# VHH binders against N-glycosylase/DNA lyase OGG1 (OGG1), part 3

Target 1, 365 residues: N-glycosylase/DNA lyase OGG1 (OGG1), of Arabidopsis thaliana (Mouse-ear cress) (q9fny7)
Amino acid sequence: MKRPRPTSQPSISSTVKPPLSPPVTPILKQKLHRTGTPKWFPLKLTHTELTLPLTFPTGQTFRWKKTGAIQYSGTIGPHLVSLRQRPGDDAVSYCVHCSTSPKSAELALLDFLNAEISLAELWSDFSKKDPRFGELARHLRGARVLRQDPLECLIQFLCSSNNNIARITKMVDFVSSLGLHLGDIDGFEFHQFPSLDRLSRVSEEEFRKAGFGYRAKYITGTVNALQAKPGGGNEWLLSLRKVELQEAVAALCTLPGVGPKVAACIALFSLDQHSAIPVDTHVWQIATNYLLPDLAGAKLTPKLHGRVAEAFVSKYGEYAGWAQTLLFIAELPAQKTLLQSFSQPINKLDESAEVNETSCDTLKP

## First folded at step 3 (VHH)

Design s27 (from a10 with E98D G99S; framework vhh_7ubx_2)
Fold by ESMFold2-Fast, scan of step 3:
Structure s27 (fold): chain B 365 residues (1-365), chain A 122 residues (1-122)
Amino acid sequence: as target 1 above (365 residues)
Amino acid sequence: QVQLVESGGGLVQPGGSLRLSCAASGFTFSSYDMTWVRQAPGKGPEWIATIGTAGDTMRDDSTKGRFTISRDNAKNTLYLQMTSLKPEDTALYYCAKDSYYDSSDYEPFDYRGPGTQVTVSS
């Protein structure tokens, strides 16, 4: 009944309680190795499989920072890594600043990037279902959905509820600072995301003083609810990778502050729920312009959230959330301006107006 | 309908002070976080500060030493106290309320007012 998943997920019946016993993780003090001058290595993902400015500054995560003209940096568990995309390179490059092991960092990074999923195959399938998608994919290649830790993803999107990106980023930076400091890059501080135990030691008052507003109650309430889960909160979240989307969303919506949009973000970005559709005002505009024109001008309601999700899934199939992600990116101001520039005659483009060249100093630290 | 009306802008000299107001209607003001944003000519929108329902604040580091956000729930009014104004503070200042549903507003201000102009010049 359940669809084959690109990750190693066992088939679980939703009519039978799923097992809550993932592999036992050894509780050992992690030994961190810091690299003073990190070496860059190729990551076997071409620009058509991963384009950094179409993946990281798109609202999937708020913990990755632009740390250079062509560089993004972030943490995955105990690993502090940077990715860069040089003009003319066939593949993205990465380096490891701090890690328990270089090989563990590489494997964690590939897992985080959903590297086992072929974007070329997905975009080909979507283009067969919608020729407009093919045109967008031609200009916006390499927009990839990430595979984040569920607790980390959950807390980030609790911060996102009814909020703007600059404030979300500041709130997420506060939460991140509660974890183990791994290093500093380009003036940004990077931390391993705090454990559920560490988060439980922060009071609602402390979050309120940090400017979280009504979200302070939701974060502390959710942390409390997760700690009360039989088998552990992290295990409960991970178990949602093994159930149907509807069941995962319903389970997430039992948590304080998790509505349908936040649940869909968590499901898509951390729970291998590739057909999840996070509907915000931008996705609503996309849906009413292209899939549901009869609803153009109507106000988005909770009932209409489900209808929008159904329309995307009907059009694009089991990876509809990935298709929605590209369409959302196409509507971001920076990307929309770029797309419009491709529609202009070549004689209106002036090379002197845009410096788009690689220099040795630009690519060096 | 949600309505936000900003006021209190004007022409001021460098080093001066202004207090901006935002009158809110059409929603339960006390139940929502409120935000101030500005947009200078030729620049994109810049977030200044947000104030929560309990009066807790989050502020942009570049202005937090000179600007203070506050609210009066009895009057359904949001304020921005600006001190030590500089020419680079010249902008349209907007009062903003985010969406009614759980939503990541990647672009700020699904609900914003028409703005009030602040011009800092000698």
Scores: ipSAE 0.043, ipTM 0.499, lowest interface PAE 7.9, mean pLDDT 81

Design s28 (from a10 with G99S; framework vhh_7ubx_2)
Fold by ESMFold2-Fast, scan of step 3:
Structure s28 (fold): chain B 365 residues (1-365), chain A 122 residues (1-122)
Amino acid sequence: as target 1 above (365 residues)
Amino acid sequence: QVQLVESGGGLVQPGGSLRLSCAASGFTFSSYDMTWVRQAPGKGPEWIATIGTAGDTMRDDSTKGRFTISRDNAKNTLYLQMTSLKPEDTALYYCAKESYYDSSDYEPFDYRGPGTQVTVSS
């Protein structure tokens, strides 16, 4: 099976009349170094601060892949990294496959993981405010909110609207393939996320041919809107880290295909807006069970999104989005099955046994 | 008002072929992306393929060499052509209408039909 070449556009010279003023100065491109046999290093985050299965396959990002029984791999800018966490290990280990420098990769990884925020302190505070949260947190430790690049986050969540994980992943993989190839791990191809300029050269028709459906128009419209921003679209997005949540959400909602839920995802996962609450069907069910029982059985409407967000912030405070994230993860099928097994610790159906991976093979980079 | 009625399922031998149909009514069929999803007993729903309004398609890698999604807007009908069927393809197959609203479901489609059973067995 082969994909069409990512760039199917003919090399027709783009005419600029007059030439850009001031003069265009060539930007020095980063030099990448690939490591043939990467060395593993300890990442000073214990399982209470980071548990990989509670952080990466949870819908915060679609660009990180499970590349082994205990291993996840992904890219952060020009850095291709893997994380691993053995059963019973207190700490996570990482390695760097491709990077501009090992120290830059480490700093980018710690930033990406929000490593300066103590998850243990947040869970302690939430548990004081809600004893039921404390019970869940005991079984689901290490569910951490990531700090992603805003453009990368925005495009991923434009793909997520009215969509399933398998299709979202395929769409995000297509977008990722437009960027610089950094390496392959366990049959997955990894790319640096494409620049805004690179994305602007992909037509709506090309996205539609790739199966994006109505989202093709939203992605190209958003890319065009960002390119039109004075000072640059990437800088405009980054500026939303410095404004209040309501202002950030309002700004994001001006972009094609960005509704309140998508805006809240971008705000929480890339703009340091820790009280942002993405309200979907699962979060609505959580809210009506936990915070708003008077609305139990009612249909979620756009008008009720604000009420749900207010209820979470009222209960959990400035980091309400992190509390919501754990409650959401508890409702995912894999975690819900695990959590229920603690309530009923008996031998389960064969399906439960089928999920577990066991291998006598030595896991090596 | 919105109705989706799947048909064409049945018992088939391994290596066989089936063509599933989904008859749509109560909405402007040509204006919506349409999806096929399957669910085996005791398992969650598995996305198979989506076809857009312009006929563009996206398919799951596990089935894309064997399954083809298509649509006939004049007949308000969605199709799934299945070839080289395997016992693991045994499932209830659903047709789903996709929304243009941000429903943001992790398992999202805003409406699905009752399904048609496919059983692959010798």
Scores: ipSAE 0.176, ipTM 0.603, lowest interface PAE 6.2, mean pLDDT 81

Design s29 (from a10 with G99P; framework vhh_7ubx_2)
Fold by ESMFold2-Fast, scan of step 3:
Structure s29 (fold): chain B 365 residues (1-365), chain A 122 residues (1-122)
Amino acid sequence: as target 1 above (365 residues)
Amino acid sequence: QVQLVESGGGLVQPGGSLRLSCAASGFTFSSYDMTWVRQAPGKGPEWIATIGTAGDTMRDDSTKGRFTISRDNAKNTLYLQMTSLKPEDTALYYCAKEPYYDSSDYEPFDYRGPGTQVTVSS
């Protein structure tokens, strides 16, 4: 006699796929328009609401490139855009290189920038809760948290585990190149991020040959897990914008290669989870210096990650992740050198300026 | 059980060359990606290059024209060939094993060795 089967695995309901796949829907076949000489338009974000060097080269995204002395470029879905900050302008300006429509590109850009959230109001609140934050924020105005596509964000942060920004950037560039080419700016190639379907056609071996190491298995495993989600993987990820932080993090941690720090990055940067606190060794050092001095010298553990997150949320509230992001940016070499120079003699200021890492532009012929 | 031992460092004049070696034991060397990392006094660790099981490489743009990573699976040894050395290359150089299966975001590198000191000075 056979033992009864566990009810924990229901039978898979599937229809035998026909030999020929149905055509894509008309909305997936929108025509792209390329602009040869794009015009610049003002964006309704002042320098206090958005400062490009404090927002883009800060490790929250690896797909945006410095394409000029005052210019950053990247893609948002099918839209290839540039942002610039001219000295003397009150507002950031943008242009569109490639898009389905100029209006769609503008709306996508404002959404990507979390433009509905007032950074000035958040910083006023944080400064009331912590005067030390207020002093730091005075020098770092415009450090904004972005609102990225969740699949794009997930794949980028799967590349981030036990890794450095230079290698993460190369890995993310490889993944980006799998998508539709939208244009070239200042020697950089820009691509629409590949679809889940496109990613599912890339083998683990192909990622390994591209230098991904053990992360190759995580990316292919996560892609497979997302494709298995009822209603679709993109829809499953987007649904996490509507749940509590604890539920979103728990859901993300079911994916191969997603630990607490990676889950918190995805939650903060793509899932409207404004109290998510990504804790790496830098944020751990910030937390032990700033909020939890009794833990100074201890090793970071998953339990201590939770304790650090609790301390930030207790102090800064619902937008604690935005406060943490400013404190993290202050510890980046460029910003830390600048902040230290304000309290040093003028001869030390000159020495500090020489330590600043320049844009990837200096590495190009 | 897993052991990584770096060697080949020393004092060298600017413009000089060094070849670093990393002897690996206690694991199937040919099955793992291998990495070189350096740490200068007062700075955090800086990634240099990774070499995969098939000999594929990924390198930091700031050093890729001067540094070459390679491996000899028959000798269980990882190499870093360094040319046109500059004072700013002065650092402790580590080799590290990429884990076959990583369980945590908290481990910076799997089985990092004690390092070999490179000092570039005239």
Scores: ipSAE 0.040, ipTM 0.485, lowest interface PAE 7.5, mean pLDDT 80

Design s30 (from a10 with Y100W; framework vhh_7ubx_2)
Fold by ESMFold2-Fast, scan of step 3:
Structure s30 (fold): chain B 365 residues (1-365), chain A 122 residues (1-122)
Amino acid sequence: as target 1 above (365 residues)
Amino acid sequence: QVQLVESGGGLVQPGGSLRLSCAASGFTFSSYDMTWVRQAPGKGPEWIATIGTAGDTMRDDSTKGRFTISRDNAKNTLYLQMTSLKPEDTALYYCAKEGWYDSSDYEPFDYRGPGTQVTVSS
């Protein structure tokens, strides 16, 4: 007898997949349009929603470069874009150097910037929950969490384990160079991030020769694991946007070289897991000084990662990872110097502003 | 117990050369990547170079033309050959052990030595 109809319809319908035959590998051909002198357009994100120096050079991504005094450039899929923000401008401006279409580039950029999430509303909520956050946030407006491609994010943070920003950047630049070259800006080469298929053709020995050390094994192992996923590796990664944080982290930790911190970075920066808290020694110091003073002086262990994450989520809620990101940025040397100057004599404020903005008019009133 | 002991620092004139050594004990030296980092007065730590188990190297672009990292696994010793030294190279130089981590993500330099001071001045 036929099984009774379920009480609810499935959210998605199955489609008939084409029959498997010996594959002729299709050459995926995208028509790229390069602009020699790109026009700048307003992005309609104010300083309270996006401040470039508080978003890009903060360790969320290693593929965006400072390509001018007020300019950052990077790639999003096939799109090579620049963002600029002059001190005192109301909004960020952007231009497109290379793209499949200008409209596709604009939409990809807004998605990459998590533009649908109001940073002002999040800051207001965090400030209500924590007045100390409100005082800090007054000086650090526009520190935004990005929404990266999960494969791109995963490979970047596999490079980050027990490493430093300069070496991570060099490793990430090597991986990026395996993809399609889109253009050069201010002496930097920009590439579309390589596909999973392209990455699967790179040997462990090639990564070792490039200086990846033990991370070569983890990158190739992770690529192989993703290639083995029945629905496809990219689809498997994207599916982690739809599960609870604990499940996403557990799934990521099955990949070679992905520990709790790396998993939390991938979850926060690419999987819409806004309560993910990446814990390193810096975040541990923040947590013990700010939320968990009973643990001050104790050594961070993997088992304590969960305790730190729980403390942030208890304090800041569903978007705790965004609050943690601002608190982390506040502890970076450049920002810490600026913040200290706001509580000191005017001459120290001028010194800090000079260091952070490098104004030629500082000596010429 | 893991122990790293740096040596070879000192006062040197601009344009001079120094060879730093790091003597390692308490672990299987040949099984780990080894790193040189420096910390100048009033600045944070700066990565210089890492050498892998097979002798493969990755170096910071600003120093790679003047500094060479090498290792001698038979002597459990890491080296940094520094040439054309500049006043801005003045720093405390540390060697560090990079561990093999399966699922634990910690800060780099889980084990590092006390450092050796390099001062480039007249």
Scores: ipSAE 0.073, ipTM 0.546, lowest interface PAE 6.9, mean pLDDT 81

Design s32 (from a10 with Y101F; framework vhh_7ubx_2)
Fold by ESMFold2-Fast, scan of step 3:
Structure s32 (fold): chain B 365 residues (1-365), chain A 122 residues (1-122)
Amino acid sequence: as target 1 above (365 residues)
Amino acid sequence: QVQLVESGGGLVQPGGSLRLSCAASGFTFSSYDMTWVRQAPGKGPEWIATIGTAGDTMRDDSTKGRFTISRDNAKNTLYLQMTSLKPEDTALYYCAKEGYFDSSDYEPFDYRGPGTQVTVSS
């Protein structure tokens, strides 16, 4: 008989916490301050350290929206913020729409942007190790890896498996809407990401009705698994920032619906695991075209995932995941279009995104 | 190497029925979850149904029990039985191979066929 010894307390008696303990989570009792016309402030990150079109619409997060021609908006905990970056500006600017405090919002934003890590130093190191990287880095300056909340990151990437960006965004918007509404910008609704308790009150059937398909069971299963963690699911996830990459990935893979690539995304984007390599079809194509040409035409397998990750780490070192992220961004159709835009004369950067309908004489000899 | 070929689409009147087929080759069909999706002009892909390796099925509520997904592993074929068709069901219907759980995050699916057109009109 497998019987746990001895610590199980079956009693539900005692609903009272000690006087020193918070009686409810901060999320439920937050004092939020909303600003109708927020002021813009400079952020201490130049274009070489952060370029918004190379960082936010790149598949690292699906909760940040393009809320203007040069503006992106999103939430970090209780903080609703916008970032803007004009062509030729020396640094990015931010404003705070809703927050517990302006100083807390700024610190949270800098943390979210991994602002303590010098992108210029990383790009210089990678460019010395790889001439191909050096060429791409000239046009992909400011492609930065974000530092997200682990629960928020986990749920987003459970939605991402074998899926397209538009559907992922719709699914992530549904999950986001379960949290506290912080404000509306440019027709988008913004919410603080829901708590584990809030997520646990949504059934698999409700997720399926919202169009989640087979991912509904993974999300509900993962929420249940996290709630069962000793010390709490959020604390368990945060503890993975303090372990080695292999241990973090193995731990994440115990969660329903988390395979090696999804685990590597969560590790890289939320757990300070800078050498994590998410290997999907695009990264596999990059790896077989450049790092492992002998594997060209082979199918990606779990064993080959490890080999690809090892090849990237061998070439780029401790921050190999940041190098991989730039190479991945270069392969996205939207980013390829953006890269062409950056290489064009300045007058073309002011044009609206419009399809050229003129095809006269394009196919003539 | 991997190929998916859809068939069975066509023009049908409202209230009609169609059975779509997807012939699979180049992989071990019985080892993968298989999915039907549709895409109308100007819209993103809409998930319809998935059938797992054990024959378990999941369907989108918007089809309201009108669509049934099934598979024949001996024939390497995926099916979608569509009943009580509505004009809103007009779309290009694709079958898709569910890849690794963690692959092709920025593509509609790991592998998908060219699609079969379903038009519901009088």
Scores: ipSAE 0.012, ipTM 0.303, lowest interface PAE 8.2, mean pLDDT 79

Design s33 (from a10 with Y101W; framework vhh_7ubx_2)
Fold by ESMFold2-Fast, scan of step 3:
Structure s33 (fold): chain B 365 residues (1-365), chain A 122 residues (1-122)
Amino acid sequence: as target 1 above (365 residues)
Amino acid sequence: QVQLVESGGGLVQPGGSLRLSCAASGFTFSSYDMTWVRQAPGKGPEWIATIGTAGDTMRDDSTKGRFTISRDNAKNTLYLQMTSLKPEDTALYYCAKEGYWDSSDYEPFDYRGPGTQVTVSS
């Protein structure tokens, strides 16, 4: 399946050639071990550092599933893990269903969760810079930005544009199914995310038949562009963790189908670019409510996109993307309802009427 | 100007069938993915199905087997064939055009039409 190369769009033709057998990476030399009844271990992240419902079902990843009332499961490389947070527990627990080693799974999970970044310190800083943020953040503690694999993140966000969560999830599940099957939990199938080599063997027509539409061209084009990178596409993506944000975004925007919004998502969620601000209509509403009220009612333009990002960075600093993420989560319907319930006075009915049953009137004629 | 006009809704008994149509104008219909979305009273929008430019489809599992999305590029028309209708299918049904990827809202559906009401009741 080959498509002509567009001259006005820097996309390459889709091509799937059988490469020389992929080089064995260190992780591929290790055998996978499945655990039938995995043991739960404490992960030293308290509720204020990680709250699962404020982190996983918030649109930063589509590969993690709610596999129980208090449980989320997903894969990190060759590791299939579950996280649970019991009501009243201050700490998160994890278990490993499939892995190359238990220690490797633990280290990968802590890395994936950005566990070295203190949310308490970050939120304290944001609250000092913006008391309005502090009031909101008090009710939404544990909303954490994840540190995803860049290829996995890139492909997920190429699926996300002009789309809804249910369809994005089906697209991401299709891509995930191309990788090594690691296990099943609560009726969901879990796969290691496919390698760049594996993805390069899937034609644009196969993606289109799977319902990807115009995104099929961009996914195959991006895969081909990454394979053409000297030193390898994965290494090229990882190198963007070491450059300045503007350079990382410019580099990502050279990939087929990657514009500023998708680039900012990839930068924030996988490239340690903590000041990246993905600006969509929703973030624009947040910005005009919180930072730029003089622009309320104006139409979002490319120049105003830059101004929104600059306003967030000016207000919140190096980790502005984390502040933006919390403000975004606060506007989701589930959390908005919760926040409104928190704003209501306790014992409202008791406070609606003042009654004084003690009468001391002893002044009679 | 992009216009999408839905039609074909109405009152139908449980177990019945309806065919919804969406008449598109103001853009090159054959060049865009097209989507059906529904919204029941008091609930958020629910994605039903998308059809690509080559006729490839993706459908929500809750309606799979009962609903079929199709398109007629010569007539600039999108269709949703609904069979074995249930009371829970009662909703306003919208068709939406998928634009260039970086111009869309992250999660909201791009509605251009007023919708067509489907009511499933005896």
Scores: ipSAE 0.182, ipTM 0.614, lowest interface PAE 6.0, mean pLDDT 81

Design s35 (from a10 with T50E; framework vhh_7ubx_2)
Fold by ESMFold2-Fast, scan of step 3:
Structure s35 (fold): chain B 365 residues (1-365), chain A 122 residues (1-122)
Amino acid sequence: as target 1 above (365 residues)
Amino acid sequence: QVQLVESGGGLVQPGGSLRLSCAASGFTFSSYDMTWVRQAPGKGPEWIAEIGTAGDTMRDDSTKGRFTISRDNAKNTLYLQMTSLKPEDTALYYCAKEGYYDSSDYEPFDYRGPGTQVTVSS
């Protein structure tokens, strides 16, 4: 017995916006400018508002790379940027390697980092609701939920299904390589994420040969479904930022390969749905330990996913997804090592760095 | 209609080898990607390996070099060759057919068999 399959929603059955008439032919196009030796500038985010090792290597994104001992690099649209955070610095610094303009890159970066949301105020509220959270937050401040492009986020999490981080990263790197090359940093190649049109020209067979397996079918199916959306797939995805969480999740679940967990990831990480709870094995273990102890040892089911999400929202409120993110990060093997590092004096952290397997400098993705 | 039947499990010593088989019926086997998944006591399902229709393979890094997935389309059979087995490999092993386009990410495959138990102990 299969669970009821929803009838296909007519993706083209709507009041279709007439095509742009006349089509705007851009006379002037903003050109990409590469910086030979980029200068570093301060970003208005202290370590309590953003801690790079608690934000980037945590499974929110697979397109940002550790490009130095204290440095992470990635692309936001046409902007190739690096972030660095020295021990003892009050603020994160950034530089721009490739961009349409330095000011556009800064604004895009702040938007990508959800910089208008105060982590200090949010964590204070969570700590009042749960003293256990307060103790964890003391060592894990700066774990921030990102605001990614929805298409980029969607394709990344379609790659995440029944998969490990190293393989997801390889698959996401393949997709990224289909876009415009912006530069190379520390041996990594960085690309602007490909357009929906560019993705539509990649066959299922090409994805399969690149090691996507059955996910190739979901990616090509989702790309086709998005292209069929009235007004365009990107605009359809962005419109989900303006609806209630349940409506956004239901809409996403109409896409091939998008189940409740993947939908919740996309909603939380790209659609301003701050109460979305992506439930995987780790979140299930957290939930049964902290919120639903009567379910300890039970198998996770789709129905229990809803109960877990409700428990987090009941406990932490409108930004429950951000609270869940901290608790999830605390359970990652790499982040457990990092958490231990944060509990040690600076001199002991330097000694640990020389032992390879216990050093944060040797953390594997 | 669709049926998957795993076999070849058993008790083995650490460092030993074992070959698992999955007999498939009720669908055009050669047209679908096939997967091996395991579930250890007290843990959720863990993906091990996938094989595409062209014989291209993908494996979990923790088992890479020790496990080899293969298929025989003429016999509608999927295989998992396991070498250098460790106590941590103790689990119920399932084969699975790739999911539908509109399937939930909770179970990204349409069907799984009843599984075959592998126990690694000294």
Scores: ipSAE 0.005, ipTM 0.305, lowest interface PAE 10.6, mean pLDDT 79

Design s36 (from a10 with T50V; framework vhh_7ubx_2)
Fold by ESMFold2-Fast, scan of step 3:
Structure s36 (fold): chain B 365 residues (1-365), chain A 122 residues (1-122)
Amino acid sequence: as target 1 above (365 residues)
Amino acid sequence: QVQLVESGGGLVQPGGSLRLSCAASGFTFSSYDMTWVRQAPGKGPEWIAVIGTAGDTMRDDSTKGRFTISRDNAKNTLYLQMTSLKPEDTALYYCAKEGYYDSSDYEPFDYRGPGTQVTVSS
């Protein structure tokens, strides 16, 4: 697999976008096949390229579930897949529970994992720019940014505004349940994410009854706005992979309920906008501690949001969003507990069992 | 050009009621969703309610059943009727144009007004 070479240049105007994948083909003539006892296959991603507890329970997606001690499961289009990472294995393994074809599921999974981007090369570059990053990267290898479907990503992050992870997860589970049921794993129900057309048939009142509060209007308003797009809403969203970050963010901010932070999440996690910086309370604290100490104790304003994003891009370059993601993960309680265990007396119990957990209290303090 | 001016705040006892107003000018008021947001001392801004151009409304769950947002397009005025006020409702209340809230620590658009103070105390 060829992997792009990241640039070390700090100039945002010289950022080169990575090559885009070809568009997904319709599956109208393909049958879904469910597998009762799926076989596990190796995925060519070592622990340094992908570590499941540093990638999935970190707030970039809410549709993947911990379905075992070492296992995560989720859906990518019509594919229901599991990933597992055994102690002593060199590579992550995967299996397919439901799919149109095993090869299509494999390709979709590699695309979803941004497998063409070498995490080791990015982290080497970041470590050269920031030795502190190098120390964190040594202990937090395999923290990877995912490449999600833009509609799926958009709806998830519309649920995230002023909200805790437990409630976000319940809301996202409700939306997911509107799509085709693909299977159940470890007591969790898994669904193909609903189409824009399917979402358009759900009323604001139905979302309100499901506990969405003020976010119900954002979701229905955004669905309506996307349906009004010439050429179709999905195609419009996918087109944002081919524009500059500033243009993608401006376009997303025209949608109901999408402000700069939500737009940056969508851009980073689904639109190949690798320099996007979602600024929330946590990222503001990271920025004022590491990049902008003169602003420590100040209140985040719209103007300062742009300054924070620029500071990250100036420090880490065209993949600044990936660097920000690792720094954010390092501040999560589970990871802080693990990092502290390396400086604790050797006789203390291993806190790594908590690595796969994300605390709502610390994600949105 | 765009101006938003809030009024109607004040000191009130728990269980009391207040009606806030927002006078809008410099834009076509009837063409925009309008929102109320509040900010308590030492906390980030919190979204309260939005009202669409057709009069459809949406409210944060913490105020649902106690607060009602409404608009008068002929007067270019937005209202927030508050009942059963609690000490936790103490905050500076802001009116905003296109005030879709992004995160708890992110301020709404620059087109917000100076705010009106609501203090709920015994």
Scores: ipSAE 0.000, ipTM 0.182, lowest interface PAE 11.0, mean pLDDT 79

